# VH-VL binders against q95uq1, part 3

Target 1, 197 residues: q95uq1
Amino acid sequence: MSDNHEEESNVPAYVPGKHVSVDQLKQQDAEDEALKRYKESLLGTGVHAPKDDPRKLVIKEMKIQIEGRPDTIYPLDTKELIKEMKTKPFVLKESCHYKITLTFNIQHDIVSGLKQTNTVYRKGIKVSTEKHMLGSFAPQALAHSVTNPRHGWEEAPSGMLARGSYTAKVVFTDDDNEEHLSVEYAFSIKSDWKSDD

## First folded at step 1 (VH-VL)

Design m01 (framework fv_pimurutamab)
Fold by ESMFold2-Fast, scan of step 1:
Structure m01 (fold): chain C 197 residues (1-197), chain A 120 residues (1-120), chain B 107 residues (1-107)
Amino acid sequence: as target 1 above (197 residues)
Amino acid sequence: EVQLVESGGGLVQPGGSLRLSCAASGFTFSDYGMHWVRQAPGKGLEWLGVIYSGGDTDYGNEFTSRFTISRDNAKNSLYLQMNSLRAEDTAVYYCARGDYEYWGDYFDYWGQGTMVTVSS
Amino acid sequence: EIVLTQSPATLSLSPGERATLSCRASQSVSDYLAWYQQKPGQAPRLLIKDASNRATGIPARFSGSGSGTDFTLTISSLEPEDFAVYYCQQRSDWPLTFGGGTKVEIK
């Protein structure tokens, strides 16, 4: 829930709490009928994770949005799709405005302080490393969505030295430094779009 | 059967250059990323770089200025151009296939290696 | 770059014994770690990829485990052909790196 997560941005920093499982939330205070019904309405059936899927973070898709152009969407909900992503590069025109949206589910437990580290490489050389705090997320039926930048657009580099092929790696960690997922992707920076776009 | 055969190794003086070749057979060469890995006598493995199916290259930090990887898909061949060779470059050089079509950074098939000796 | 530290450097065991080899990464590599076997005079052979998945043709006695920074290769009962050098390798970050190797030798 975006509204619930937005309300959790109180100015006093949260004291890091222990993770609480969905089962613990549902069963807590079970003898109080009103609280039991309230918790059942919050959690619903959609927060039950498959027993054979231990993942706490499941990325459903990554969406690349470029101002004035159609969205590029990468489904990432399987291990095979994640490993294939690097073979399907997207194109950024010099100085174009873009943003990247991740759509994901959280399973089993609340993830506190989810952050992404995005590292970009060119010909084996690390060009940049950016860290973005995504927030804290609870298991829920509907997928969460986070867009970076949060407001407006990011601007692609320009110039002869900026043009070329890039690879990037996004790593997702939490407040406990637990790594949940890593995704590699590729892109190129070009002087103009294809004429048939 | 998948087969990779390296050639072009030999004795070279410090400051010299050498070009290694790797001949591939038994698979669709153009669909795979190809890597070079070296091993100094009695030492461990060191990754040199890769050329992906699309032609992009990545190198280990130490090799970007002196070594160049290229490929010729029509000839099913991979190349490593080595310049400004040093005694520390003495090693067996292996070509290796990436473990996924188009993209792969584990090495599922290796050649037998070719020895490069850099000494005066 | 990510540094992989393998321990022990040498492991002396007899056929039939269990071998446990360690690989530690200087930073998290998720599950993007592979294990290779190299016999004298031969090219390396891929054993395990993505921390725990055996490569095609690799006997069941070989198993991998771990995630993040701490990984283990286990050989449940050593056969004569298993005495070799073993290397771990990460593909999580550039450049690709190998561990220094563990030599499994006959006692």
Scores: ipSAE 0.006, ipTM 0.469, lowest interface PAE 12.9, mean pLDDT 81

Design m02 (framework fv_pimurutamab)
Fold by ESMFold2-Fast, scan of step 1:
Structure m02 (fold): chain C 197 residues (1-197), chain A 119 residues (1-119), chain B 107 residues (1-107)
Amino acid sequence: as target 1 above (197 residues)
Amino acid sequence: EVQLVESGGGLVQPGGSLRLSCAASGFTFSSYDMHWVRQAPGKGLEWLGVIWSGGSTDYGNEFTSRFTISRDNAKNSLYLQMNSLRAEDTAVYYCARDEYYGSDAFDIWGQGTMVTVSS
Amino acid sequence: EIVLTQSPATLSLSPGERATLSCRASQSVSSYLAWYQQKPGQAPRLLIKDASSRATGIPARFSGSGSGTDFTLTISSLEPEDFAVYYCQQYDNWPYTFGGGTKVEIK
């Protein structure tokens, strides 16, 4: 009996990476020079990871871009700023086009299979759950950047039942199911940008 | 008449493998997130993992390497593949439905299927 | 993971009495908490969702309250069929977790 689980789930093949420190990867001998170069490309050059900061994932900021409007930027590099985010809701006009960019650093070790689960609630009731595989990321001097959608824009819902205030929780995990970060935020869907006092 | 019916439980040797099935009826199976929960004899409930309507999976920390959840929407079926079974895996295994666009509470449960890991 | 602590482990009461069951979370779960009833040899049954909302078909004598870390399930007047084990469950953060259960037994 053939299972069609692969057909139904249509999940890209993903093999969890080994837990390896940055120092260990840099010190490993390689039979193949191409393998050595590959490992070095993942680790970057001159990477510095603060030893007194145990975080593997550090979100620098979340940027909300809305077509035809100024960007909204949330700095998230401290736990205090993360906690404050839910008190600073952003507004989406029904049917507007938007995209969200995360800028982040990875520290200490490669994070394999970084994924986000974004759950949206209205009046305490779950409206949707979205999961996105972001990829595998190595410590590097420059911050990583991921935009969703990668191309074009996402469209906000429309209609009387879609309008209102929402809360959301995004949780970042990896292929070992280690939870790196959880962020709560709020937004509202309105008929027009100028409806607020 | 929303229903979940588990099957595939039984006696298995330590180190063995077993696949459980959960047959869904009375609702649009493909739209729901589905969970597996187990309960050892005389003990409490323990969440194993979930398969989301989109097909991705998440597990409790101790289950990631040995257990795999999958689904077949065309057959309205949910599966739990269990490998490298241990005596500690002896339990009743339940499948449960995540409430749609309401809460994440489990509104429908199967009757459970007993897995006994013993020599 | 979020740990849920239920107390007491056992409540010995008579029919007609009020039962009050506690569930405490190791960190805030907002209102994303459910209560389940389980009778011997049966699957759990959803009683309360979102801390205080009764599930379909659940009698009015069952009520839930609380938010954050402190939650209560109340049965205003115990019926014979209410003697069972009760579990709380959080669905605020992954992994989902259950409390250890409170057994409501006949005195």
Scores: ipSAE 0.000, ipTM 0.439, lowest interface PAE 15.9, mean pLDDT 80

Design m03 (framework fv_pimurutamab)
Fold by ESMFold2-Fast, scan of step 1:
Structure m03 (fold): chain C 197 residues (1-197), chain A 118 residues (1-118), chain B 107 residues (1-107)
Amino acid sequence: as target 1 above (197 residues)
Amino acid sequence: EVQLVESGGGLVQPGGSLRLSCAASGFTFSSYAMHWVRQAPGKGLEWLGVIYTGGSTDYGNEFTSRFTISRDNAKNSLYLQMNSLRAEDTAVYYCAKGRTYLRYFDYWGQGTMVTVSS
Amino acid sequence: EIVLTQSPATLSLSPGERATLSCRASQSVGSYLAWYQQKPGQAPRLLIKDASNRATGIPARFSGSGSGTDFTLTISSLEPEDFAVYYCQQYSNYPLTFGGGTKVEIK
């Protein structure tokens, strides 16, 4: 209800924890001062962000590794490349072993508790929703890299009912529930690789 | 001064469960990410997982299905729920203080010993 | 995951000698590497953070160096209390990982 919503907007909900910030007030303990110096040191290493690019998360590339096959790399560092992703589906052979690595930069400020929510659809029906925690990351010259799964390989589904075309949407958020990026993509599960794969 | 005190360790049979606690003092507990690290007798250190200030968690791959990290900021306490314990889980369990951004550990508890044996 | 390899596994030295400990990463961790000291029956103690920055209260005889994949911890002149196990830890990527440790023992 609107009246209830109006009252709720003026009464903050209790939050057990709060986002940790390097920019906390000077009167806080010695660790806050050390973190402020660390952030300044990080900027002093030549880390800088374009003033006209407001993005905090910039994915440079996504690498799909399939056991026994060459790596497939998708550059994603522009909005146009991200938009094109859904028109360039990738293929997984049923039961193949695969892993996905994201290489990315963080700009402007520290991102804490970066996580991805991946929702997969088949024929318009939601078939899964998975959340994966990536970690916390600072602006730095070297790109960050995260692989899923973190150990070994993920196995693609198998069987006639699993084969077919899928669409997916992945949303990147942080511990403050700020949305940084949303990407739509497509993939297929097939009984065998096509000749030009 | 900063202090972390673990408790709840002991002898447990394979397949059993234990809940470890870590009592924190000397800092603003709610402002820091907290970690669990374990060490099997005579072996090296192994990172188990983290809980961030907003309550989000992350784990090492082998721990995701059996172990759950939680916190109670009002009580300045960190917890580790351990289920389906195996002999390989025998270790000293340390709580360790980090910050959401800084993932090195500036303070550690003394550890609590968990022995999984029949 | 990033694997950290420490060498040597054991370093046998006398008080007053220089100790040099190596930590190598399977891929670049930038400067996001820490060193810890652990004495028997005790919790680990942070020595060095960000590859080369000494933690609060750590004596000047401890120093760290390196970047990328190759890191070194140096103890310029061993004191009796320095005979312990030393671990490196990377915090560039999750999962966080530790090296296998180097034991610095008395001859």
Scores: ipSAE 0.007, ipTM 0.541, lowest interface PAE 9.8, mean pLDDT 81

Design m04 (framework fv_pimurutamab)
Fold by ESMFold2-Fast, scan of step 1:
Structure m04 (fold): chain C 197 residues (1-197), chain A 121 residues (1-121), chain B 107 residues (1-107)
Amino acid sequence: as target 1 above (197 residues)
Amino acid sequence: EVQLVESGGGLVQPGGSLRLSCAASGFTFSNYGMHWVRQAPGKGLEWLGVIYSGGRTDYGNEFTSRFTISRDNAKNSLYLQMNSLRAEDTAVYYCARGLYYTSSWYPFDYWGQGTMVTVSS
Amino acid sequence: EIVLTQSPATLSLSPGERATLSCRASQSISSYLAWYQQKPGQAPRLLIKDTSNRATGIPARFSGSGSGTDFTLTISSLEPEDFAVYYCQQRSSYPLTFGGGTKVEIK
């Protein structure tokens, strides 16, 4: 079943929860063994972010892999590259097997419960909304990578009604509903690959 | 030790309102996402919604207009405000703690004992 | 929303037997599935998270497996305290959903 239009929820007046820094998390006593292991596994030592970059989520690239075809890589580590992504659509042949990998850095503090909301449009009409939970990530020197699907391949739709041009918007939020990034992109579903080579 | 204790259940007439409470102890309440789950007599589990440490909420689609989740971190308390109650809302209501290192503070590693809400004339 | 279908609805077994419980998702949920145990008059208890990871204190006789749309909870040799209702739950997308449950009963 597809998601319907969501309505904003009203919450009574309350005192917001506290933001906890990496250093504070390391020094706190863990009340749960899983929480202790989470702190130890995700919190790096000596990781330094650029001081003039306030972003907590920096996507370095998005890689689209299609079975039997060369990878398509979109660098996304600047605001300009993100804005231009929708002018560089990718093509999926109906029924092709594909997967998408995001490579990213987390800066400043842990991002807990990173969630992806992907909304797809055709001719201005919303055709689907999917919400995928990605995980919790800490600052570290080595970039994180998440591939969907985790194993195997996803299959592109098929049929004459599925063929055509699409636009999409993906929004990355966390467990506190803080928006980290929004990216617009475009793609097409075609009956066959373009024979350019 | 971790404890969650629900209260506020009882008999209410259709169209009425009720507020449930969940008192938490034995952990740093403000660091966890907290969930409400219900179970009608002889039936399965149904997720109602979650409130994150910062106070933001997500709900099951059926509940967004009638139910509101809130929390008071200073009192280590979670609340569920239920309005326009119907006979089909009759159930045991559980609060549950989401595990810190999973998306949306899931799965639920600790549950309260539940509080019974009966909607009947 | 993602629908989880558990089968069988009821599983009648004797102590010492192997129990195999199925949970099938209406669409792929990768590995984002948990299992819970519920005894009469009690709250549910977390058994397994993320398909195959046992929760703290859960005996080794409980194991989970599966991927995509097909998931299994196995109890290698039933103990008397294992006769209960078991629920699967997905976290792949909102809203969070539970299966309808499988009752493991003695006989």
Scores: ipSAE 0.000, ipTM 0.501, lowest interface PAE 13.4, mean pLDDT 80

Design m05 (framework fv_pimurutamab)
Fold by ESMFold2-Fast, scan of step 1:
Structure m05 (fold): chain C 197 residues (1-197), chain A 120 residues (1-120), chain B 107 residues (1-107)
Amino acid sequence: as target 1 above (197 residues)
Amino acid sequence: EVQLVESGGGLVQPGGSLRLSCAASGFTFSSYWMHWVRQAPGKGLEWLGVIYSAGSTDYGNEFTSRFTISRDNAKNSLYLQMNSLRAEDTAVYYCARGGYDILTGYPDYWGQGTMVTVSS
Amino acid sequence: EIVLTQSPATLSLSPGERATLSCRASQSVSTYLAWYQQKPGQAPRLLIKDASNRATGIPARFSGSGSGTDFTLTISSLEPEDFAVYYCQQRYNWPPTFGGGTKVEIK
């Protein structure tokens, strides 16, 4: 048998036929016995969120990978860790190759059409806005993982004008325009890796 | 010189409660994450929880319901409230300083520890 | 949680010999692994952070290496004060977890 590498290896799987929320399945179970049995098969093996945690999206970490350098990892699964992220900027050497991976859990219901909007600022001025569709994700025990770019590497800008300190804000929304999370982070573009390792 | 001094340990009956304290000096306490780590007699280290500079907390899964970490930055003091204690909670409890951000979050300075014995 | 397995459980050596201690993770922890030394009746002491960076005041005979799931602590030439228990710890996933320890004892 063949072992194939799929182009979507960095994109979370979407479960076919799962087009309704867990709450919708629960609501209908008294009216349809076949749907009740289906619901029981899904929820019996699913991950159940803590009763006191209403979050649908829990980012476990953000990992910055740079070709030839050690990974930089930011745990983000608590409000305090999210607030602390902007106090510890990472460094990108001009023209370096990098990629960013998000590891996260989905709780309570399927999140459809999760989108990431990343806005980068320099000295308070917006220099770029990028929007990425991450996919649709179901609650499950293993964390989901999404890497950008999903294939290969991104290249950091170069030149005297590109060097400097940046801040960024990433906002996660879904098809219902619900905002799940907002994270601020910081980074610098430098001519070399000195003093940051 | 960084110093951490734990206190409040002792003998407690099963089901009882105890509050441990950790007095910090020699660094800007309010800027640092603080950890509690325990060690049962003759056994290894077990991470209990952390309190971040802003006062939010995270715990190991088995500790969330019975243990509460707090801090008083004006007094340079860290606390561990322990409730519904069991014989299995018998251990030396260490406080430790653990960085001021995500990239420096290892416990780098530790107190001497305080012994908690849960027994009738 | 990530499980860290340390081997051997006990390492019996003489002063002047090289010690090599292993820590293996159940899944990748990248380089987010630290090593601690604990002497009898004392608190742990941070030796190495982020797999290979010596903590302040740690002698050059201590070195760490590795990434992903396989990590090594090396003591190039054991001094009498180096006979202790050594623990690895990961901070890649929350909660942070410790290995079970390796006891370095006098042969």
Scores: ipSAE 0.000, ipTM 0.430, lowest interface PAE 17.6, mean pLDDT 79

Design m06 (framework fv_pimurutamab)
Fold by ESMFold2-Fast, scan of step 1:
Structure m06 (fold): chain C 197 residues (1-197), chain A 120 residues (1-120), chain B 107 residues (1-107)
Amino acid sequence: as target 1 above (197 residues)
Amino acid sequence: EVQLVESGGGLVQPGGSLRLSCAASGFTFSTYGMHWVRQAPGKGLEWLGVIGSGGSTDYGNEFTSRFTISRDNAKNSLYLQMNSLRAEDTAVYYCARDVTYESGYVFDYWGQGTMVTVSS
Amino acid sequence: EIVLTQSPATLSLSPGERATLSCRASQSVSSNLAWYQQKPGQAPRLLIKGASTRATGIPARFSGSGSGTDFTLTISSLEPEDFAVYYCQQYNNWPRTFGGGTKVEIK
């Protein structure tokens, strides 16, 4: 009868993060020498960042997942790709369910309390700000992955006033208030899917 | 007619918790950002925080750890969860509508306010 | 956080007189400034948005001006119902912030 669905999103702006500090990795080793050497090479590779790359946070990609749609992936591991992102907007249909996954590496040292602040603008006016604690991460060869929201889906706004073009800025900081990265992107909210590019 | 009606205020002991509600009518609630603004007796207006149409929230620096804003679009309702309350939280709490998507102005409609008194 | 300073804190005037209220921002807010009127025991009412655009139903005697950091609200000729507290508010940056208010009282 009436379209009366539960659309409430109880996503806190700021979530306390866990603090993880590891000077020595304890690996349970009932395995042979080959496996021990593999683990050592993995740690060595992750710890020895390029000497000419001072970045502590390297975003490999940002993935926009929309329920019922193919994933949209933005590679972000170079300065040029980050700058281009704002020129390649993605589309959200009114009331669609979506989530954003970041894949990244940490270099040089442990980053404690990594958090993101995502600010959305419409016609130059700030319409929302969302803060998420991502956690504490150590240098390692394997990329880290975090998804927001952690559980379920975020719901896109609906209605005539919500439709239109948006820009956003996401800033990554840590417990020491060091700013690691700032990325600008764009998206639009539409009544139907026009393109997934 | 656009209406916002706050409820849930009252007397609470220091260290206590309280949840305020704001019932909206006369407009499509789900498409608007909503704000909480407070006013201590004899003092000015203080912006507390916002929740966007998509559920994203932001707060004034002093409110982030103790206050949480949420909404239920199916019930046309806005909420403010207040924890670890202090005497200085004594104020009238207003909910207010934001129409920044198209018009760019922030608080075009306000509720009548609900009084929260934090006292021992 | 952007700080808004309103001056004077209190204006004591008679009906028919011109009221000039100032709002100064700690950094530029472009033209993204609003003015509100609050009468005792009532919720605030939007008067001006975008520094100079009157809200629906607001009398022509109210006018706003300014940009950047310096803003003015003018009431050309005070009516009895205009004796109230007036607040400026910026919506250029998060968090949204209000000025401390100017009270317009009968002399």
Scores: ipSAE 0.000, ipTM 0.406, lowest interface PAE 17.3, mean pLDDT 78

